# VHH binders against q84jc2, part 292

Target 1, 232 residues: q84jc2
Amino acid sequence: MSKMRNLVEEKFLEFYESWVIQLELYLHQLLIAHNNNTMSETELRHLISKLTTHHKAYYTAKWAAIREDVLAFFGSVWLNPLENACSWLTGWKPSMVFRMVDRLRKSRVVLVEAQVKKLEELRVKTKFDEQKIEREMERYQVAMADRKMVELARLGCHVGGESVMVVEAAVRGLSMGLEKMVKAADCVRLKTLKGILDILTPPQCVEFLAAAATFQVQLRRWGNRRHYVTHS
Key: E = the ipSAE of ESMFold2; O = the ipSAE of OpenDDE; V2 = 0.75 times the mean of E and O plus 0.25 times the DockQ between their complexes.

## First folded at step 16 (VHH)

Design li44 (framework vhh_8fcz_2; at its last look DockQ between E and O 0.79; V2 from the best seeds 0.75)
Fold by ESMFold2, look of step 16:
Structure li44 (fold): chain B 232 residues (1-232), chain A 126 residues (1-126)
Amino acid sequence: as target 1 above (232 residues)
Amino acid sequence: QVQLVESGGGLVQPGGSLRLSCAASGFTFSDHAMSWVRQPPGKGLEWVSGISGSGGQTNYADSVEGRFTIIRDNDKKMVYLQMTSLKTEDTAVYYCARFPYSELWEYLTSGSFDYEGQGTQVTVSS
């Protein structure tokens, strides 16, 4: 029916639609640049900076929004069902970006041995960080189940204003815990992105950013098309 | 059959103005972001400007921001590039472009940009 919940969701839906549209416009720029051997290193680094700034702006807006309503980011109204199904802790799974690099190596990008070694080290580190976050999330979910059981029993014994305050405190505690986990996942995403861009040369960075934007745009388009076909 | 037809180019003195037009057909125009790209003499393609499908968002290369304006008319299936304060370095063949969403990955991995139109020449000289 309706995916809209509150003012936070409405504002972030507007932001996200604008952000993805701008990413598509940057994708056009990247697609032209990736086959232009007359661009200077300065021009390439400037374009890379625009893309990294655009990605940072997403997280800046997201982190402000999760302080108000982190639950909105679990099953987001601004994503289609395919995009939501691919989410890992409210976003792109950090280790997945290495698949983009692997695909580029099969077609356009030649990496030297030193780059390959550094990328593999980063891939292992990224997977380790993912596993740590997954273990922390599992412990958190068990702790929250125990806390909810205690609060349910308390509500059964006490009714009124104090019960409302206890429920509000439990919801606030859940939200703060989830916010910390989402930020931790986002930090792994940003650290992985920065690590890849530090290893790649500027032309290779343009190829990588184009591949990442292409994947995101296609995932959105594929999810929308499959939805319409299913309903037709 | 997708077609993009650019027009409006010509010879202009530095500081002058020119408006380029692009007529689109053969696809759902309002569903596609559009770009202007250019090829200066002896150089590769440079991206100039882009506009969202609805027309609500635009962006520009730094070298043209503040001087060029991209506009679209979805009813007429037209994209325009209003150029002012033209400089000699703006001399190029200008193309309007779209990137088909279903073919983005193939296009990226094939390593080529195929012109959809013939382009229009802009020459800025004293």
Scores: ipSAE 0.615, ipTM 0.859, lowest interface PAE 1.6, mean pLDDT 80
Fold by OpenDDE, look of step 16:
Structure li44 (fold): chain B 232 residues (1-232), chain A 126 residues (1-126)
Amino acid sequence: as target 1 above (232 residues)
Amino acid sequence: QVQLVESGGGLVQPGGSLRLSCAASGFTFSDHAMSWVRQPPGKGLEWVSGISGSGGQTNYADSVEGRFTIIRDNDKKMVYLQMTSLKTEDTAVYYCARFPYSELWEYLTSGSFDYEGQGTQVTVSS
């Protein structure tokens, strides 16, 4: 039997489908802007702002959803297996974006020494933050056999009445820890993104955002074709 | 073979209206978002408007927001751009654009995009 989706999954799936579609439309803008040297800095900054706002909207929706059911994001039904395989704590791994910047540097992007230095510093900080979160996650996973989990294991889902409430309480306890970690990871993502955009010039930002959007769109399309995933 | 054929351009006075059409063939039309782009005289290509594959979502450049409307007919494989309140700065060659997914990285890195259409000239002049 197919997995039944809960309300949080359904709502977020709808949101995400729409969000990705909009991202693709922004991508068209970014691609054209990237190859248009006649655009003013003001116009470029405005476009960048639109994209950053779009990304902020994603996290706003995500955080609202994880407050209701963080576990939904550890089985993200709105993502295909390829996307899921590339996920780190329910999203993109922050340190990955530096590889994207590196790739762009090998093509058209020319960074000054000061930018390179700042990016490297940011990379180091980002990696440190990632590792810190990973250690916490490991600690959490190792400690999962605590009193609450033992109770959950003892009662099981076949028990009704008061026992069900106890099980639910245990699950909520687990979820709270996961939610904190997911939010921490998202904070690192947002800080990293902001850091990169602060270092890059407006034209470079457009190129970076275009690359990121391209990667995301292509990863989704490749994964969907491979696994014949339909979300609507 | 992918083909995009633009039409509907012409000479119009400021404040006038035009409707551009784009006939698409050679690919799964409904699976692709479509855009209108334009090239003003002596300037580079600029994005004008976009529409999702299903037609459910649209967006516009700030310069045309409220004046232009993009729509599509997936049965006929057509994209349209209704232009109203035209300004002299809207003068350009207009192209219907599909961004091939397989060439996105190449476009990003090389900066070259092959517009399959010939475009249609829009001239706004008093």
Scores: ipSAE 0.860, ipTM 0.950, lowest interface PAE 0.5, mean pLDDT 90
ESMFold2 (binder alone), look of step 16: mean pLDDT 82; pTM 0.845

Design li45 (framework vhh_8fcz_2; at its last look DockQ between E and O 0.02; V2 from the best seeds 0.00; counts 0 for: pae E 17.6 > 2, placed apart)
Fold by OpenDDE, look of step 16:
Structure li45 (fold): chain B 232 residues (1-232), chain A 126 residues (1-126)
Amino acid sequence: as target 1 above (232 residues)
Amino acid sequence: QVQLVESGGGLVQPGGSLRLSCAASGFTFSDHAMSWVRQPPGKGLEWVSGISGSGGQTEYADSVEGRFTIIRDNDKKMVYLQMTSLKTEDTAVYYCARFPYSELWEYLTSGSFDYEGQGTQVTVSS
């Protein structure tokens, strides 16, 4: 039997579908721009800004949604199993993007030594931040059998007025910690992305963003094909 | 076999209008976003406009925003580009393009993209 989706899941699913579609349109722009050496820096920066704005919109929507139900993002119904398998704390793992940069370096992107050094520094910092969040998550998972969880387990079998309120309070308490961690993870993602874009030249940024978008779109398509997932 | 056939190009004066058409075959049309790209004389390829598979979302280059309109007919497997207020700088060979998903990485890394159509020439001149 298919899982019944709650309102938060449904809304975010609709949002995400539209968002990914838009990303694909941007990808077309990025791919052409990547191979167009006649574009001005101004034009490239504008395109980069368009993409960064798009990503910001995602996180704005996400953060609004997680305030309502952060748990929805730990079973993201808008993602296929492959996408979910690749998710780290409800999104892409920040350190993964450095692999994309490495891939590009092996192809057409030529980085100067100063850029390489800065990227390495950023990589180290990103990994450190990831680990810090992971440790916090581990602590949370280990401590999950606390008073609140016990209360939830006990009262979850009851339907009615006061019991429901107590259960809801317990869930909110549990969700608060998760929300904090998810936001922390997202901050690392955003910082990492910004860091990379600050290090790269505009043409390199376009190439990087194209790679990232390509990866995201392909991951979704591969996953959908593999698991016969249809969200429409 | 995938085929894209562009038409509707021609000679027009500045301020004029043209409507380009692209007939698509050989793939699931509605599942693919489509774009128009153009190649001005002596310049590289430039992205012009894009439309999602369902047609519900569209994008335009800044240079054509407000002047061009992209639409598609999934039943007829057609993509159109209505061009108005044409400028001399719009002179180019126009191509309709799908970006094959299987070739995205290759295009990204090699820079080579085989446009399946012959394109249609648009010349804006007084």
Scores: ipSAE 0.877, ipTM 0.960, lowest interface PAE 0.5, mean pLDDT 90
Fold by ESMFold2, look of step 16:
Structure li45 (fold): chain B 232 residues (1-232), chain A 126 residues (1-126)
Amino acid sequence: as target 1 above (232 residues)
Amino acid sequence: QVQLVESGGGLVQPGGSLRLSCAASGFTFSDHAMSWVRQPPGKGLEWVSGISGSGGQTEYADSVEGRFTIIRDNDKKMVYLQMTSLKTEDTAVYYCARFPYSELWEYLTSGSFDYEGQGTQVTVSS
C-alpha cells in the first residue's frame, strides 16, 4: 500500500495477524471434525461456538477501530492485494456465503427440503438487505459530491492551519457516514452467518465453517504466495 | 447521561487474581447485556466476556474460559470480572461495554456496543 500507517492501522495490523493465526488453528480443528466424523454433537457445538466467538471478537475490534479511522478499512494494510480486491464495503459480500453452501450441497452435504426452503428465504432477505445498503451508499456518494467536498478537492495539497482544519472537518464528516455504512454491512454479514448456522445441523455447520475458513486462509496464502513469488 | 466507570485494575504477578468493577449509571441497567473487552498494549480490542441483562447467560473467550468469571448485580448496577490465574498475556486496558439490548445474541444484530468506559489498566508481570 502507498499510504502512511497511523497508530490505528498499526494496532489493528497486530490484532489481525494474531486473529488470523488463531483462525488457522480453529481451521485445523474443523478439518479434523470434518474428515474423521468422530466428535460428539456436544463437541461440535463447542467448536461452532468457538468460531462464532472468534468472529464476534473480530467485529468488536473492528468497530472500535472504525470509530477512530474508518478509512483504514478501505484498502487495509493488514490484507494483501487479492484480499482487498475481494472486499465489498470492508469485508466479504454477504450473499457470497450462499455460493459456498451451494457448492457443499453438490459435493458432500445433503440438506432436507425444509432446510433448502429456509436457506432460500435467507438468501432473498440477504440480497434485499445488500441492495438497501448499496442504495444508501449511492445516496451518500451523491451527498459527498456536495459543495463542501468539491471545495476540499479544489484546495488540493495545500498545507496550513486553516486548510488542515477544513480538510479534517470534511474527513470527519466522511468518516461518520462511512462508519454507518460499514456497520450496516457488517450487521448483514452477521445476520446471514447466524441464519445459516441456525438452519444447518451441527455437522453441517462444521462443514460450512471449514469451507469458509479454508477459503479465507487460501485466499490469504495464495495472495501472499503470488507477491512472494514475484519478488523472489 | 450514560456512564460506565471501570476500576479494580493494578499490577499483579503471574498466577495472581484481580476483581474488576464497572459502575453503570444513566440508564435502565437490567435492559442491557454487558461485556468486558480489553486492549493489550499496541493492539486492537478483543472481546473477553459477556453477560445477559438478567445474568442468566454468560459467555467467555477461549483465552480466559475457566479463569475469569463475569458477574452482574442489577440492584447495585455493577458488572464485575473476577480474574484468576493471571498470565502476562492478560496485560491490557479492560473496558466495560454496554449492548443496546438485553440478550447477548442481539449483539450480532446491533452493529456495535453503544457505550464503553475509559478503562482500567491490568498489568501482569513478574
Scores: ipSAE 0.000, ipTM 0.132, lowest interface PAE 17.6, mean pLDDT 77
ESMFold2 (binder alone), look of step 16: mean pLDDT 83; pTM 0.843

Design li46 (framework vhh_8fcz_2; at its last look DockQ between E and O 0.04; V2 from the best seeds 0.00; counts 0 for: pae E 17.2 > 2, placed apart)
Fold by ESMFold2, look of step 16:
Structure li46 (fold): chain B 232 residues (1-232), chain A 126 residues (1-126)
Amino acid sequence: as target 1 above (232 residues)
Amino acid sequence: QVQLVESGGGLVQPGGSLRLSCAASGFTFSDHAMSWVRQPPGKGLEWVSGISGSGGQTMYADSVEGRFTIIRDNDKKMVYLQMTSLKTEDTAVYYCARFPYSELWEYLTSGSFDYEGQGTQVTVSS
C-alpha cells in the first residue's frame, strides 16, 4: 500500500483515531457497569445505546468515505497489518462474532435455553447471508477480471489518454461493485449486532460489548507493538 | 485499608525457579483483577502478568510468556507468580498490583493500577 495518502485516507485516518479513542472511553464505562451490581436496567440500556450509536457512527462515516474511494478500505492505512489481516470485506467477519459469544458462555455469561435457540437461529442466518455475499463477490471478481483482461488486451499497444480513460472506467466499474458489496456486508454486520443485542439481557449485552471492544483494542495494540514477518 | 504484601523473593541461579506470593486484605478480592509488575535495577516499572477477578483470564508480557504462571486463590485472597527458567534479566523488585475492576481489559486500554504492595526482590545471578 501507498505511503502517499489521498484526501479520503487522511480524513478517515483522523476520524478512525478519534473513534478508537472514544471506543476505549466507552470500554472503561462498560467495565464499570460490568463490576457494578447497583446499576439499573435503564442505566445499562443507556450505556448499550451509546455503544450502538458509536458503532453506527462508524458506518455512517465509512459509507460516506466508500462513496468517494472504496478501495481505501481494502488494506486501510488506519489499520496495522494484523488488523487488516483479520478483515473480511473491510470489517469483522459476521460469523466470527458468535465465536466470542461462545467463549463468553464458557466463562461467565449464563444464557437460558430460549436465548441459546435464538442465537443459533441468528448464527445460521448470519452464516447464510455471509456465504451469499462471498459467492456474489467471487462471481463479481471473475466477471471484472474477464472484462479487464479483454480491455487491456485490446489496448495493449496504445499509450496516452485513451488507455488512461479505459483504466479509469474499469476502476469506476470495480469501485461501484465493491461499494455495493461492502455496504451489503456492513448491513449483515449491523443486523447481526442488533440481533445479538436484542437477544441478550442488558447485563449480558454489557459483557458482550466489553469483550468486543477489548478484542478490537488488543488487536490494535498487539499489532502496533510487534514486528511482523510476512510472506510475499 | 487496602493492603498487598509480597513475599517469596530471593537469590536464585539462572535456570532456577521461584514462587512469589501476594497476600491481599481490605477489599473484596474476587472483584479485582490482579497483576505483577517489576522494576529492574535503574529502570522504570514494567508489567509482567495479569489475572482476572475470577481467574478465568490470564495475560503475560512477551518476555515471560511460557516461563511464568500467574495463579490466584480467591478463598485465601492470594495471588502467586510461579517463575521458571529464570534469567539474569528477570532480576527486579516484583510488585503485586490491583486493578479497579475484575477484568483485565482496563489494563490493556489504560495501564492503570490503583494499589501496589511494597515489593519483593528477585535476584538471578551465578
Scores: ipSAE 0.000, ipTM 0.103, lowest interface PAE 17.2, mean pLDDT 77
Fold by OpenDDE, look of step 16:
Structure li46 (fold): chain B 232 residues (1-232), chain A 126 residues (1-126)
Amino acid sequence: as target 1 above (232 residues)
Amino acid sequence: QVQLVESGGGLVQPGGSLRLSCAASGFTFSDHAMSWVRQPPGKGLEWVSGISGSGGQTMYADSVEGRFTIIRDNDKKMVYLQMTSLKTEDTAVYYCARFPYSELWEYLTSGSFDYEGQGTQVTVSS
């Protein structure tokens, strides 16, 4: 039997489908802007702002959803297996974006020494933050056999009445820890993204955002074709 | 072979209206978001409007928001751009564009995009 989706999964799936479609339309804009040398900095900054707002909207929706059911994001039914395989704590791994920047540097993007230095500093900080979160996650996973989990294991889902209440309380306790970690990871993502955009010039930002969007769109399309995933 | 054929351009006075059409062939039309782009005289290409594969979502450049409407007919493999309240600054060659997914990275790195259509000239003048 197919996995039944809960309400949080259904709502977020709808949101995400719409959000990704919009991302693709933004990508069209970014691609055109990237190759338009006549656009003013003001226009470029405006486009960048639209994209950043779009990304902020994602996290706003995500954080609302994880407050209700963070576990939904550890199964992420709105993602295909390829996307899921590339996920780190329910999203993209922050340090990955530096690889994108590196790839762009090998093509058309020319960074000045000051930018390179700042990016490297940011990379180091990002990696440090990632590792810190990973250690916390490991600690959490190792400590999962605590009193709450023991109670959960003892009672099981087949028990009714008061026992169900106890099980639910245990699950909530577990979820709270996960939610904190997910939010921490998202904060690192947002800080990293902001840091990169602060270092890059407007034209470079457009190129970076286009590359990121392209990667995301292509990853989704490749994964969908491979696994014949339909979300609507 | 992918083909995009634009039509509907012409000469109009400020405040006038035009409807552009784009006939698409050679690819799975409904699976691709489509955009209209334009090239004003002496300027680079600029994005005008976009529509999702299903047609359920649309976006517009700030300069045309409220004046232009993009629609598509997936059965006929057509994209349209209804333009109203035209301004002199809308004068340009208009192109219907799909961005081939397989060439997105190349476009980013090379900076070249082959628009399969010839475009249609829109001239707004008093």
Scores: ipSAE 0.879, ipTM 0.961, lowest interface PAE 0.5, mean pLDDT 90
ESMFold2 (binder alone), look of step 16: mean pLDDT 83; pTM 0.848

Design li47 (framework vhh_8fcz_2; at its last look DockQ between E and O 0.72; V2 from the best seeds 0.73)
Fold by ESMFold2, look of step 16:
Parts: C-alpha cells; sequence; structure tokens
Structure li47 (fold): chain B 232 residues (1-232), chain A 126 residues (1-126)
C-alpha cells in the first residue's frame, strides 16, 4: 500500500517538474507577446490555446493519478511550506485568482464597464461554489478526524475477515468521496479560469496568463530553492 | 554583466538555410531557459523558439516548426538556431534572449524589454 502510494507520488512529481519547465517556455512566449502591439487576434488566440491546453494536460494527468490514490495529493507537513500555505483542497483557491485580475487593472489593463460587471458576477459565483465545497470539506474533515485509525485500517487490508471488510469498505467509501470532492474543486478552478478568459479580450488574456504563470513559476522556484531539513 | 552576442545572419534566397549562433556570458548559463526572438520590418518582437536550461525540452512557434531547430551547448555557453526552408516572411533581426528570472515581475509590470544583444539580420529575398 505504502509503496503504491509512493509510486503515484513519484510519477506525478516527475510529471509536474516537466510540466513547470514547459510552463516557463510558454511564459517566455507570453512575455514577448505582451510587448507586441502588431499581433493579430488569431495569433493571440493560438497562444492562449497553447496555455489552456497545457493547463488541461495538468488536470488530465492529475485526475488519472487520483483514480489510483487520491490521498497522495493531500500535502504532507514536510512539503515546501510556501506551496503548502497557498494550497486549498489540492490546488490554488479559485477566488484568489481575482486578486491577480485586480492588480492588472491597476497597472496594465483597462476594462470596460461590461467586463467589470461580468467579472464581479463570476467572482460571486466562484465564491458561492467555493463555500459549497468548503461545507463538504468540513464533512470529510470530521470523517478524517480518526486519521490514525484510517491509516491502521489501510494497513489492515492485509489481514482479511469480516471486521476488516467493514473497515475496508469505510476507508474505500471515504477515498471515493474525497476523489469526487477534489474533482469538484478542480472543476471550479477550470470554470473560473475559462470564465475569466471568456470575459477578457485576447491581449488581456495574454496579460492574465503571463501574471498567473509568473506567480506559479516563482512560487515553485523560491520554495524549491530552500532545503527544509528540520521538522517535528 | 550579462552579455549575449548573436551572429550568423545574412542574405539568402527562399528555400535556403542559415545557422544562427549566440554566445552567452555573465550568468549561470545552464540555469536559464533561452529563446530566439525576431523583429520583422515594421513589426514588434515575435517569439520564435525556446529551449529549457538542460536542453531537454524545446518549443517552436507554429510558423517555424518543422523548419527551425533550437540547440544549446552548455559547456560552450552557446545557443543556436538552425534554419531551413527559409521564407520571405522570416526576414527579421534575430535576437537571443534568456528567461528573465530575476526581473520577471518588473518585466511583466513595465511592459518594456531591453534587448540584451545587438541581434543579427536575416534577409530572405528572391
Amino acid sequence: as target 1 above (232 residues)
Amino acid sequence: QVQLVESGGGLVQPGGSLRLSCAASGFTFSDHAMSWVRQPPGKGLEWVSGISGSGGQTTYADSVEGRFTIIRDNDKKMVYLQMTSLKTEDTAVYYCARFPYSELWEYLNSGKFDYEGQGTQVTVSS
């Protein structure tokens, strides 16, 4: 069991390292593009499509991996503290992305009134969807309050018998529910991203994607540069 | 200080080939992704191709994929652009650019970019 979870973690970490390297290359392309006033809408939409396809590839890989072991995706205490501090249910918090849009409005992006209205509607919907998932998360947190017992139950899968079957069924049910909740959170992330890109013009989308990729690349680079040796 | 020196440009006929070179100094070369960018006459900068620090990953603009190849040599601190099947629309000044890790937020916020090298002119004409 423990070895199987370790393999899923190894495979996904390897995937993610490659995925972030490719994101850096796309980010360089975005940085050049945001300085080019002579790009056509077709060229901009193609670049935007490259980024959205890259993000979809992340979720494709993630959802395949959580079919094997959803628990592998919940952070450990020993992981990079900066990345962990920014995590909400195995990823970035959807409502926080609007702060990035707000910052762009202060420096580089001028939004028309119709766009501002649509973004506020999306922000409210995103917050509502988040709160719905947070209520479900509380239910699962209560179920996980016996985490020590859950770990023993997983190890007990080697024992057999009827009492093991009941505990095994309970653990399996919790894992299935948790997988569904993680996918629901990822769907809110994808809907929010798509919603923002639909509201923004192609040049504005390039600015937004550049800012988002910059934050992600810097967060990982900063955190990975540190070696956290000490832990409790 | 960071220095990038491009070379290898010239005048060629459509369908011809050229190999551009970029000599890098003043930074830890293997830690930086590198790109080729170009500026066609009367237009802004266009990204052409990029390569990861290790050289293991490459990416190309659709307009050049299959015709251009980006290569790096970390021992010699060189990056190259092998161009084949050149077209008139490939006419531009070509620049070598490193990924701006230390200036990333400033670059993003200012919208202004200083070229690190002088570039090399590629002219494709019948």
Scores: ipSAE 0.676, ipTM 0.888, lowest interface PAE 1.4, mean pLDDT 81
Fold by OpenDDE, look of step 16:
Structure li47 (fold): chain B 232 residues (1-232), chain A 126 residues (1-126)
Amino acid sequence: as target 1 above (232 residues)
Amino acid sequence: QVQLVESGGGLVQPGGSLRLSCAASGFTFSDHAMSWVRQPPGKGLEWVSGISGSGGQTTYADSVEGRFTIIRDNDKKMVYLQMTSLKTEDTAVYYCARFPYSELWEYLNSGKFDYEGQGTQVTVSS
C-alpha cells in the first residue's frame, strides 16, 4: 500500500529529490577537487561556499515546511527505509560526522595536534547537545498520554465542524513542541558542521564534504536498491 | 566494461567554438550523472561541467559559465559539451567522466580517479 501524501509531503519530496541531484553534481566537483592539488585556496573556498550554501538552502526549505506540518518529517516519505532508519530527529545525527573526520585521519589527511584537540572538544560539545535534545524528546514522548492527546483520540472518532476545529487545535499544540525540538536538532547539526569546517583547512574541508556527500548519496542509492524504491 | 570515448577536439582560435562528444557504454547511462573534466598542460584535473542523469539539472564551473553548455542524450548514451567563446586558458585535454557509485569510497581513499577515456585535445591558440 502506498501512503497517502499531503501537500507538504509532496512539495518537500520534489524539493528533496532535486536537492539531492544537485548534491551529486557538487559531489563530482568535490571529488575532482579532492584529486587536484593545484587548486588555489580561493577556488577551494569558493567550492566550499557553494556547498555550504546548498546545505543552508535545505534547512531553509525544511524550516518553512515544518511550520506547515512538522509531522511530515517524522514519516519522511521522501526517504527510503534505510535513510529513515539512519535518521535522528528528522535528519542526520550530528555526532555521526565525526566518523567522517576519523576516516579522513586514517586516510591521507594529516591533522595537526591543535586541530585534533579542537575536534575533540567539538565532539564532546556535540554529544552533550544531542543528549540534551534527546532528553527533551523523551520527556515529550512520555507526556503523550496527556489530556490533549486523549482528547485528540476521542475527537478523532467523530465527524463535525466543531470537532475538527478542536482536533486541529490539539494537533497544533502537539506540533509546536515537535517543531521546537526539530529546530534545536537542526541547530546542532549546523553548528557542528560549521565547527568542523572552521577547524579544517580548505583542502581538508573539501575532503570532508566529499566524504559526507558520498555517504549521503550512497545511503540513498543503497537504500533504493535494497528496498526496490524509485522516487524519480 | 565501462567505456567512455571522447571526440570533437581540435585547434581553434580564440573566440571560436567546438562541440565535444562522449559515447558511453557498459553501465546504466540514465542512472548516472555525467561530467566533463579537463586537464590543462602542467595542471591537475579541473571540473568543467556536470549534468544529472535525467538531464534536468546542469552545473558549470565559474570559468566556463555562460560559454559552455552540457547536454545529454540518454537514448543514444551520449554527452555533449558545446563550447563557445573559447579562450586560451580553455586549452586542455577534455574527458568525459562518470563516478562509479560503488567505488566512491575507494576513490576518496586512494585519490585515484577512474576515467577510462583517452580524452580529446582542445587547443585554443591564435
Scores: ipSAE 0.788, ipTM 0.911, lowest interface PAE 0.6, mean pLDDT 89
ESMFold2 (binder alone), look of step 16: mean pLDDT 83; pTM 0.844

Design li48 (framework vhh_8fcz_2; at its last look DockQ between E and O 0.79; V2 from the best seeds 0.75)
Fold by OpenDDE, look of step 16:
Structure li48 (fold): chain B 232 residues (1-232), chain A 126 residues (1-126)
Amino acid sequence: as target 1 above (232 residues)
Amino acid sequence: QVQLVESGGGLVQPGGSLRLSCAASGFTFSDHAMSWVRQPPGKGLEWVSGISGSGGQTTYADSVEGRFTIIRDNDKKMVYLQMTSLKTEDTAVYYCARFPYSELWEYLTSGRFDYEGQGTQVTVSS
């Protein structure tokens, strides 16, 4: 059975499909740049800027959408089951990118000691930030069984009057809390990404971004193939 | 067997135009974004343009933006690059590329891009 989608879900699905397609095109650029030792730093930085701008566009769209319906992002109908399974608070887990950097280090990326230290510091900070958000989420989930939420749970048993108002209030409260947490998580993602890009050299940034894009594109393709889902 | 065959290159004067073609076979063409890349003399590979699988989205290097147009025909399994206002710096061997999904990580980690076509020479000279 196909899940019924609301307007926010449909709009963001369309946006995301387009965004991922564009990401793949950027990936082609990154891959070529990665293997071109004749590119200037200026050219590399320009390419990096294009990618960072692309990522910023995603969050701009996301944050606009979550203001309308944050709950849409906890179903994420634009993602396949594999992508959803790998999601942490409606996106990639920030600490995951350090594993990606480690993978690159085992291949071609050579980091100097100063970079390694900075990355470790950033990793520690990112972990702490993740944990803080997780604790808030836990608290939120535990506190869910209040009177308003009980009324929400009874939704569908009866309709009308004061009960509807209580349910609406419950939904608003829930949404506000979730939106706050999602934004917090996104901030950690953005901070982590910026931190990594600030530590890496331009060529290393290109390689990192290529790896990230590759992973995202492949995860989507793997998931679609495995679950017989077609996007775009 | 995957095959990419580029054609349409040649000698042209600055300000001239050429249309490159790439014939693709051996894979699901519409499922792959396609790119044009080029290798100038004595330089590394340079990305030129890309087009999504459906053809709905295109992107260009800054150096060719406004001068080049990438188009694809999924029924014919063709990719085209219309080049206008050609410059001497556009001189290169041009390749079409699909970047096989199964080889993306290998390419990233090995640093080796194995283009599948023979390329077509474009020479812009007075």
Scores: ipSAE 0.872, ipTM 0.958, lowest interface PAE 0.5, mean pLDDT 91
Fold by ESMFold2, look of step 16:
Structure li48 (fold): chain B 232 residues (1-232), chain A 126 residues (1-126)
Amino acid sequence: as target 1 above (232 residues)
Amino acid sequence: QVQLVESGGGLVQPGGSLRLSCAASGFTFSDHAMSWVRQPPGKGLEWVSGISGSGGQTTYADSVEGRFTIIRDNDKKMVYLQMTSLKTEDTAVYYCARFPYSELWEYLTSGRFDYEGQGTQVTVSS
């Protein structure tokens, strides 16, 4: 059955389309900046701040939207199927971002031993936080399944307002739990991003942010192109 | 074959105005965000301004915000840079640029920007 867009989905679709276009324009700025060895540290830090502010603006809008409809972020209408398939709790998986750092090290980024040590510490902490959320989600899903079994049995035995109230309470409980977990996952994402940017030098931060934006733009382009061709 | 042809540069006094043009061919113009970049004498490339494929969103470097306006005409396949209140620091060769999505990783790994056009010289001097 075709899924109808609600008001939250329509509003966030408009926001996200604008947000990702702006990210693409920042990508152009990052690509030129990494090719300019005459930029001052102040100029580089200002550009990095623009990118971090842009990412924070995404989460500000997202957290407002999930308060109203967290389920909109599971299988989002503003993402293509490839983007949705790559999502972990409504976003990029925090531990996977270190593969991007590793890829840059094999290409052009040189890290000193102190940075390598700090990055490994952050990778371990990030994976630990990620696994904690995954275990919590698993336990929550089991609890929701048990609650649904009880609710379904009661619906089979009852006619009237009590059955509706019990179903509504179960749905409310699921949404509240999912909102908390999505916010926890987003906090790990933001802590991981900040941690990486704190460890890297400003030129290295520009390289990392450019690579991250490149991946996101390419994933969107490739996913959109594949589905367009499938329907031609 | 992709071609970008910049024009409209010249010698102007500080405080003056100038409008740069970029004629594009050889690709689906409306599919690409476009940027103006510049290279001041003895310095590396600076990003100046960008515009989305539809023209609905624009961005500017802090040094030019409020003085420069980027415009595109998708029917004519043109990008413009309207410059006002010009300063001596704006002296540079100006290029229009696109970043093809299939080549983004090459830009990151090469560390070099390949010009698609010859650029146009803007000189701000009394």
Scores: ipSAE 0.595, ipTM 0.857, lowest interface PAE 1.9, mean pLDDT 83
ESMFold2 (binder alone), look of step 16: mean pLDDT 83; pTM 0.854

